# VH-VL binders against Nucleolar MIF4G domain-containing protein 1 (NOM1), part 2

Target 1, 198 residues: Nucleolar MIF4G domain-containing protein 1 (NOM1), of Homo sapiens (Human) (q5c9z4r362to559)
Amino acid sequence: KKHVKGLLNRLSEPNMASISGQLEELYMAHSRKDMNDTLTSALMGACVTASAMPSRLMMEHVLLVSILHHTVGIEVGAHFLEAVVRKFDAIYKYGSEGKECDNLFTVIAHLYNFHVVQSLLIFDILKKLIGTFTEKDIELILLMLKNVGFSLRKDDALSLKELITEAQTKASGAGSEFQDQTRIRFMLETMLALKNND
Short names: E, the ipSAE of ESMFold2; O, the ipSAE of OpenDDE; V2, 0.75 times the mean of E and O plus 0.25 times the DockQ between their complexes.

## First folded at step 1 (VH-VL)

Design b8 (framework fv_bexmarilimab)
Fold by ESMFold2-Fast, scan of step 1:
Structure b8 (fold): chain C 198 residues (1-198), chain A 123 residues (1-123), chain B 108 residues (1-108)
Amino acid sequence: as target 1 above (198 residues)
Amino acid sequence: QVTLKESGPTLVKPTQTLTLTCSFSGFSLSTSGLGIGWIRQPPGKALEWLAHIYWDDDKRYNPALKSRLTISKDTSKNQVVLTMTNMDPVDTATYYCARSEYLFSGYYYMDVWGQGTLVTVSS
Amino acid sequence: EIVLTQSPGTLSLSPGERATLSCTASQSVSSTYLHWYQQKPGKAPKLLIYGASSRATGVPSRFSGSGSGTDYTLTISSLQPEDFATYYCQQYGDSPLTFGQGTKLEIK
């Protein structure tokens, strides 16, 4: 509904509690399916933009989902996650320019940070990116690690170690492109810092 | 062993600009979800929030003081700087910087505080 | 701005007694955005309770928080000598972030 979009357009740190409360009331007044469809559509509209979404605003949108996931029900987060992953896959394969892919990937990172998704999903995504290992993949890996690296170490240090080993093995076969070499080196340094810093 | 420490002048004359630096260790302000806030407390009075800066350089100011306040960070130096213009004797207070965990384990709380620095505004 | 009113202003009790401190908001605040701090004379505040009811790391189990809407309570079940301090509630249900005026716990 237009009302839901209006609430999201006004969403900010200080009014988060008020807006989440209003959305909870809307969930009481409407079917769960209708509200999930409406909320997800509005959030996706905000996140699938050509320009980079400010980091704080992105976190606030995902935090709202996390709050509703806890207060209304786990199907709220599950419905949103399904839409995000499906859209990310499509944009990753067919989109290219603008920041739509970065924005959606950041949404996935924050869904993990706010405990809507488990570390296994993040590791699965990262392993797929390491498998293809393009310039774009390296930047997405860095973006993810910047947002969730310490949490991944806390949740599953062994899987993180295995991921780093896979990245190192893949990197040893990489070409001599200067830009790729510099970014690959930085990625590996980031990974080793996450593994070794206490 | 997360620590924060405030530094700056302890005496300021009316109409002057106050500049305070928060130096910290044990964490990076490049870490997602972290921020640094400034809070002041006049002698014998309640705590008053001034400003926040977050890992993504997002800045928030108390609307009552916004025209006088500037907050900035230098992530490589582990420092956050607060500037407050046009100081007045009523601005005499102990100024604290504190680490803020925005989204994890509760929202907008300050989990670790500096020791505070007393700033006296007097002619 | 949301005004937080703490009561009583001063509470005089003996070690071993139960302390109950109240914080009332001028407008409804989500419990997620209500927090409690302890401040000893000459020291910085220390986080005690976040999100109305969750104890911060290292905070003894005798401290507990409860409440919702406009009414929040901090309870100390069996006062220890080190618990005599000033306690502040804080909200960020709306901008600006505000603190209550404090409740001073003093020894009888």
Scores: ipSAE 0.000, ipTM 0.441, lowest interface PAE 17.2, mean pLDDT 83

Design b9 (framework fv_bexmarilimab)
Fold by ESMFold2-Fast, scan of step 1:
Structure b9 (fold): chain C 198 residues (1-198), chain A 120 residues (1-120), chain B 108 residues (1-108)
Amino acid sequence: as target 1 above (198 residues)
Amino acid sequence: QVTLKESGPTLVKPTQTLTLTCSFSGFSLSTSGVGIGWIRQPPGKALEWLAHIYSDDDKRYNPALKSRLTISKDTSKNQVVLTMTNMDPVDTATYYCARTPWLYDAFDIWGQGTLVTVSS
Amino acid sequence: EIVLTQSPGTLSLSPGERATLSCTASQSVSSYYLHWYQQKPGKAPKLLIYGASSRATGVPSRFSGSGSGTDYTLTISSLQPEDFATYYCQQYDRSPLTFGQGTKLEIK
């Protein structure tokens, strides 16, 4: 829908309430399915880019979803989350040309920061990445912890401790080559810093 | 741990340009979504927002004063600078800088304020 | 611009009493962008309530905020001597960011 795209193109912090209000009116005038499909498509178009999405712009788009999730209904956030996770899985498995995977992963991080998703989802994703433990997985783990590490500790310190133990065990079991890699060591240091520091 | 402090001249003559510096510690203005705003308060009057700068260098200005205001940051020095041109006696006020975290975009930590008097 | 009107301008009460401070917006605002500040004479404002109802870190439980749309309220359930101050509401739902004119809470 051309109108929804126009609203998203003008989205900024100061006009967030006006734009979310206009979207709420559109939800009253159209079917939930049509609006969810249209909104999700427009947001995905903005977020699935070959270059890294600017931090402020990404946070504004996810904040809009959070507002609608709480004002229109939880189905809005659920629909968007499903699309994001589905696209992330496809790009993660089959690859992409640029920063699309990083952008989608950061969207998931901010869905957690804005209370659309719970910490359980984030821990499930991180455990999966630790399970496969490739160079790309290490970088995604670091990206997630950078965005949500302190919030994860606040929400579930025990699960964070368990995650760190799993990562240490995986690194130890991987052998000398993995233990000598700078990025794996940096990841473990980051995890320990999150566990121990304010 | 987080502190902000305003510095600059306490006395400005009409038509001169005011330059204020906000020096902060305990956080970085390279942290995603964090911002610093400037707010002023004339003696005995209400708070008035002037300008805002974010970590990504996004700048916002009060439209009523936009032609007179410039905000900039030096992330390496932990400083934000506000410049206001063509000062008038009605601009006499205590000038504050304050931090906004992006989650709720409220001014959670404020500087002590600096009183700027505009007189001949 | 959105004008925030605070009432009353001055509220005179004794310690132990309940204070109710109102903030009315000229247009509907998202509660997510409605915040309250406390300011004592000669001091900088302090964030009290953010997002209409969430207490800032270190703010006592006697302070509570509520409201939606155009009407917002700050309540202090049992006034302590240190609570006598000027209170400001603020919105950033729409540019420009605006503050109310303040409510002065003074000792009777």
Scores: ipSAE 0.000, ipTM 0.442, lowest interface PAE 16.6, mean pLDDT 83

Design i1 (framework fv_imsidolimab)
Fold by ESMFold2-Fast, scan of step 1:
Structure i1 (fold): chain C 198 residues (1-198), chain A 118 residues (1-118), chain B 112 residues (1-112)
Amino acid sequence: as target 1 above (198 residues)
Amino acid sequence: QVQLVQSGAEVKKPGASVKVSCKASGYTFTSYYMNWVRQAPRQGLEWMGMINPSGGSTRLNQKFKDRVTMTRDTSTSTVYMELSSLRSEDTAVYYCARDYLWSPFDYWGQGTLVTVSS
Amino acid sequence: DIVMTQTPLSLSVTPGQPASISCRSSQSLLHSEGKTYFYWYLHKPGQPPQLLIYEVSNRFSGVPDRFSGSGSGTDFTLKISRVEAEDVGVYYCMQSIQLPLTFGGGTKVEIK
């Protein structure tokens, strides 16, 4: 729906309450399925761009989802999450030309930061990236840890410790050229700093 | 640039204690174990133990466990090795050395000569 | 404790000629995860020891390609394809699979 897209195009921190209220009214006037489909499509169009989305705008869009998840219903966030994960899986497996994968991964990070998803999902995704351990995987791991590392430690320090052990084991098992890569070293230093922060 | 700078040479009498320091710079101090290794004159390298600078936990060589204490100060990025009940056989150069994930002892301090004599 | 035995005790090499140093461990250094926890260090006169080779065959940053490590299980070799004057020092092997960490007795390399 053109109206929903127009609301998202005007979204900012000062008008967040007004825009979320207008969206709640639209949910009363239309079927849940139609509104979830429309909102998810518009959010994906706004957040999953070829260029890296500015962090402030990304946070505002995901915060809007969190508000509607709380005020309208849990199915709003669930529907958006399913679309984001499906799109991420497709782009991750088959590639993309720009920053779409990075933007999708940042959306997932902020869905966790705003309490739409639980730490279990984040750990599951990170473990799968460690399993494949390509250069792109390492950059995605770093992007996620940058956005949510301290929150993961707070929510489940034991699982974070286990994740770090898996990453260390995987890195050590790689060939010497891979082990000497600056980004792998940086990732492991970041992980150990999170684990060892007092 | 990773650097480990140790305290200066010490001369001690038998029965005394010595405390050697190792100040780290150029990396996240609490992310890497620090080892202590010594070398007596005309002898080989001997591992004494290691400390995790984050929590302060230690793993010590049984040979030294009753006499050695390892500590750290995170505010100054410094580790300490204190050896008590010194004997003439403890005369050695003492080194701190960083434990990198897959390459232990990747960077070493310059060494501290401890001489135990009457 | 794992015992590390180095041979020879000392080696005099003509410049430009190859050198070979052996190290044998009292038990296997291969971990179940597939890694071998074996390392080579060089202790030059007046300097602290320095890491040469980690996990059997990987050269540490800045180590010239004339140095190569090989081996598996309990038997390991360090080779220098063309010995140069700056290679003088005592070479030590080490294992880190089991505490305490243990070093070989050292092999002194001198120029003839």
Scores: ipSAE 0.000, ipTM 0.420, lowest interface PAE 18.6, mean pLDDT 83

Design i10 (framework fv_imsidolimab)
Fold by ESMFold2-Fast, scan of step 1:
Structure i10 (fold): chain C 198 residues (1-198), chain A 120 residues (1-120), chain B 112 residues (1-112)
Amino acid sequence: as target 1 above (198 residues)
Amino acid sequence: QVQLVQSGAEVKKPGASVKVSCKASGYTFTHYYMNWVRQAPRQGLEWMGMIDPSGGSTRLNQKFKDRVTMTRDTSTSTVYMELSSLRSEDTAVYYCARVRYEGLYYFDYWGQGTLVTVSS
Amino acid sequence: DIVMTQTPLSLSVTPGQPASISCRSSQSLLDSYGNTYFYWYLHKPGQPPQLLIYEVSNRFSGVPDRFSGSGSGTDFTLKISRVEAEDVGVYYCMQSTELPYTFGGGTKVEIK
């Protein structure tokens, strides 16, 4: 829908309340399914671009989802999350030359930061990445920890400790398999800093 | 390797419009937001807005929103900033600057600048 | 809009001596995720601005270690441990926590 896309194109911190209110109005005037499909499509178009999205703009888009999730209904966030996870899985498996995978992963991170998803989901995703432990996985782990590491520690310090132990174990076996060991060391240093800087 | 090359100086009369270009090379054009920042004589830096070269979406400073248009051409890796209804206080050097995301949230490379002079 | 205030307006430094520039924001630049979107730029005569420090204290590639950034919340400082002739220019702080992105008024550094 042209109108919804127009609202997202104007989105900024100062007009967040106005735009979310207009979207709430649209939800009252249209079916939940039609609005969820339209909103999710428009958000995916705005957030899942080949270019890297500035973190501020990404956070604003996800914050809008969080507001609607809490004001309109939990199905708003659930619908968006399902679309994001499906798209991420497809891009992760089949690859892309742009920043779509990074942008989608950052959306998931901010859905957690804004209380749309629980820490359990984030830990499940991180454990799967550690399980496969490719160079791409290491960069995604770093991206997630950069965005949510302190919140994960606050929410579940024990699971964070267990995650770090799994990563260390995988890293010890990964010797010559990787082109560049520098990023693995940086990831482990980041994890240990998160654990120890409480 | 990264290079941002802007169009040459412009002299305009009040009420006219100006369109400045910024041609990118040395990186994947669609992977970085492009910002426009200006500096009037003896004044500081002022952010005008940004464009996503991939989708063409923009975020504009409210001060310029009704006068500024940002566009791009992916075939030539070029971003454009058009400012209409020019006033004498629009006399400034206009810069394009790219921004990173992926833990790097800053203007890392800037164009050389384009002087726009608005005079009677 | 977040207002960025720099002090001093100008600074004359004897070569080899230290310099300190302050920047204050009208609102905290710390977001709810623990990130502080604060930067220092140097604008040399005849050149475009160049990034010196990103996210408060991280030196950009190629920036000499005599430059250091510190601060939190609303108060930030850029220090040059020993000023050299090549450091002459106008220094600007910037925030990208909130749109519109805003810059400080600038601090001119010149040699005595």
Scores: ipSAE 0.000, ipTM 0.440, lowest interface PAE 15.9, mean pLDDT 83

Design i2 (framework fv_imsidolimab; at its last look DockQ between E and O 0.04; V2 from the best seeds 0.00; counts 0 for: pae O 9.2 > 2, placed apart)
Fold by ESMFold2-Fast, scan of step 1:
Structure i2 (fold): chain C 198 residues (1-198), chain A 119 residues (1-119), chain B 112 residues (1-112)
Amino acid sequence: as target 1 above (198 residues)
Amino acid sequence: QVQLVQSGAEVKKPGASVKVSCKASGYTFTNYWMNWVRQAPRQGLEWMGMIHPSGGSTRLNQKFKDRVTMTRDTSTSTVYMELSSLRSEDTAVYYCARGFYDYEGFAYWGQGTLVTVSS
Amino acid sequence: DIVMTQTPLSLSVTPGQPASISCRSSQSLLHSYGNTYFYWYLHKPGQPPQLLIYQMSNLASGVPDRFSGSGSGTDFTLKISRVEAEDVGVYYCMQALETPYTFGGGTKVEIK
């Protein structure tokens, strides 16, 4: 575990191939379960921080997972995804004041961008956020759309259209419940821009 | 190592208030909710409420009808639970327990504080 | 409030024999993103409670592998494959899906 954490602490674009190769060697030398537990623990420690994680560093960590998912086996990405979603569930539920929820959500976005997860998962998550439709949910929806909106449109334009319709319907019923309608309006404008090729 | 150290035993008369402390060490105090759980003699465990040390937000068991107040002091990594208008049925061991930052439960508990309410 | 019903009230076990404790919740403890907010604790004489199982089936750090947790829907089971003398105490289930968090009534485990 100490060795794996050291590798992740040094991770950057120029050394990605070297570090992924070293991790692949470790997978050959140890049990898959032990390596998946160790890698996932180290990645979670790096990505789940109280401050917003720099986009480049976060992308590099998720890209490493994608490489290992394709070179070592699909169980690597599946194990990490399970851990990320479970952690997101807990942080979302307990209302952390930090950026841990945002960071976990961005990890999920990049797992989609790097082809570890499919658009169906993203749509399921967005529908759940629209269902509860709190101020926190609106910010998470915007964060996701900023990271993956064009890819979602390309992969499944019909589901995106349906999602937008659901959000519009929910927004019309939410009127006075929100202290500030500006963010809801911005979210709907962002969604419509994605639908209309902007 | 994670440690939670509680204040010592208290004996109170009916109608009085008691304030129990729980001092945390060995982790980042502001990351985890701190829970209070009590156990009356020959009874089960009962959850009283929790406080998040970062903002001081609380979630309280309504059974205590505004009798319970939870506070914290970030400079000393200490949480407090004050129970007012004490009755004999409040005689119990009171525990602080750390959880949640993620999905893991109450992994660390204080040693307990016995509060005896008698006339 | 979510009600947690625990059975049996007590059991006496011969050392080395298995033991099983059940807990039932009044509603599903599965949260919207996949976590099951259900926990098992052991309260030994003279000590604070200790966590045994978190999120229904995961073994807490330092807990012997003779303990296991499982569940389906609203029904949960704690199993001890081979009861040891150190396992005596009162076992409690807990839900943390919604406040107030609630505990089962407890199961006292004794050695015959």
Scores: ipSAE 0.198, ipTM 0.705, lowest interface PAE 5.2, mean pLDDT 87
Fold by ESMFold2, look of step 2:
Structure i2 (fold): chain C 198 residues (1-198), chain A 119 residues (1-119), chain B 112 residues (1-112)
Amino acid sequence: as target 1 above (198 residues)
Amino acid sequence: QVQLVQSGAEVKKPGASVKVSCKASGYTFTNYWMNWVRQAPRQGLEWMGMIHPSGGSTRLNQKFKDRVTMTRDTSTSTVYMELSSLRSEDTAVYYCARGFYDYEGFAYWGQGTLVTVSS
Amino acid sequence: DIVMTQTPLSLSVTPGQPASISCRSSQSLLHSYGNTYFYWYLHKPGQPPQLLIYQMSNLASGVPDRFSGSGSGTDFTLKISRVEAEDVGVYYCMQALETPYTFGGGTKVEIK
């Protein structure tokens, strides 16, 4: 456990192959369950914190998961994803004051971009946020679209179009409920620009 | 190793206030909600509220909302619960407990602080 | 507030025999994405409460596997497959779906 945390603390793009190789060796020497538990706990501790995590550092940690997912086995990514989803449910239920929710969404976005999760998960999350349509939900939608919007259009343009229609309907029905309509308009403009970009 | 160390027992008169401290160590203090739970003699457990140390936001049980204040000091990794306008019914053991959005429950508890309110 | 109702209020168990404790919530504790915000604690005299089961059925770290939890959205059961002397105390269920978090009234387990 100390060793895994030490490796993650030193992680960077130039040393990715060395660190992933050492983790692969640990997977060969220990039970898969113990390694998955240890790695997931260390990654969650490093990535899902109250502090805003630098964008590149976050990406590098999630890239490591993707590498191990493909080299050690899909159970690595599945175990990490389960922890991420359970944490998302808790954060969504009660919120956080720190950047835990934003960091967690960035993790999910990178998991999709690195081919650990499918677009269906991303659309399901976005549909939920559109359904509840709070001010925080709008900011999370914008954060997700910033990170994966083009990839979503490429993977499933029809589902993206349907999502935009749902967002437009919700925005119309919620017209006077928000104090400041500026963020709603920005979200809709961002979604429409994403739909129409080539 | 996670530890929650609470301040010592207190004896108070009705109408006074009490401030109980809970010092955390062995983990990142600002990443977890801290809860307060009490148990009066011959009664069950009762949740009083919680505070998130990162920004100091609280969620309080409405039963105590007028009388309870929760604060924290991130430089000392300490949370505080202050209960004012004490009544004899407030005689209880008061616990702090670490929650992480409650999905893993209260796995770590302080040792408890006995507060006795007697006329 | 969500009301948590435990039964029985107490039980006496011969060492080595099974025990079962029930808890019912006044509304479903199942939340989005499949989490069930239901917990079991054991409170022994002179000690803080000890977490036994989190999220309905997950065994907390360091808890013997003779303990198990099960349930639905409103009906929950704690089972002890073989009661030992160290299991004596008051068991509490708790919901953490919404504030205020609420506990059941407790079930005292004692050895015959």
Scores: ipSAE 0.040, ipTM 0.635, lowest interface PAE 7.5, mean pLDDT 85
Fold by OpenDDE, look of step 2:
Structure i2 (fold): chain C 198 residues (1-198), chain A 119 residues (1-119), chain B 112 residues (1-112)
Amino acid sequence: as target 1 above (198 residues)
Amino acid sequence: QVQLVQSGAEVKKPGASVKVSCKASGYTFTNYWMNWVRQAPRQGLEWMGMIHPSGGSTRLNQKFKDRVTMTRDTSTSTVYMELSSLRSEDTAVYYCARGFYDYEGFAYWGQGTLVTVSS
Amino acid sequence: DIVMTQTPLSLSVTPGQPASISCRSSQSLLHSYGNTYFYWYLHKPGQPPQLLIYQMSNLASGVPDRFSGSGSGTDFTLKISRVEAEDVGVYYCMQALETPYTFGGGTKVEIK
């Protein structure tokens, strides 16, 4: 555990290959289950905190997961994703005053960017948020689109179009629930810009 | 309003250690990384490292990896930077600076702490 | 480490005249996702450094719009449309693409 944490604390783009290699060696020396538990725990501790994670730092952590996902096995990414989704559901349900939710969402975004998860998962998440359509949901949608919007457009333009239609429908009926419509408009504009490759 | 208040000036002998504190207020302490930056006389700014207040994780400049320890006390919203095996070239003003989440830079800084290392 | 090179080392400007400072990075600071982890700071005498520009071209809160930042992946410019007495100090560029974060050597701006 200490060794894994130490590796993560030194994680950077220049030493990514070295660190991933060392982790691979650990996977060879230990059971995959134990390593998955240990690595996931360490990653969750590093990335999913009340502290706002710098974007670059977050990307580095998730990139590491991607590398191991592709070199060690898909169970590495799957195990981490499961933990992320579980934690997100808990925090989203009960609320949080910190940045845990944002961090978790950013993790998911980058898991997609680094090809650990497919676009289908992202669209499902976005559809769920559009379904509930709260202020927080809008913020999270914007956060996701900021990180993966262009990629989604490239991967599945049809699903994006359907998502926009759904969002427009919700927006048209939710005016009385929001004191400020600015964020809603901005979200829709963002979506449309993506669709039109602006 | 966000405030970072650092401890007072220090005078140390070569080989000694110094521990500088940075007390944060006006924001959620555990929501932002804290950075340490120093400036030696007639030199530029130098990034030393940063600490994650919630978990205590650190990222250090390798130049100082063997001599710098960063810690935090969440109960007092205070971050500490300890530099050991002090040398004359460690004479500098040391700053704490609040980190950034997404696009922001170091928008908030402490007032600085002068550390003088002399025989 | 990423090396940041600033030019010029010093600049003397007449009040009301424009100023321009350049910074070059040893590698591109543009991330594949479109972010440019580049920043400008001003360090005034007797004060801590203050953020001027974040992400290459965004003006920090409270900073006058006479300041502007531009650039590419490796070449960056800070412009002051009309220099004022309060702009005296040392300007630093910084990259935060990867650790260690690194600063340029600084540009000292003085008033003629």
Scores: ipSAE 0.007, ipTM 0.538, lowest interface PAE 9.2, mean pLDDT 91
ESMFold2 (binder alone), look of step 2: mean pLDDT 91; pTM 0.938

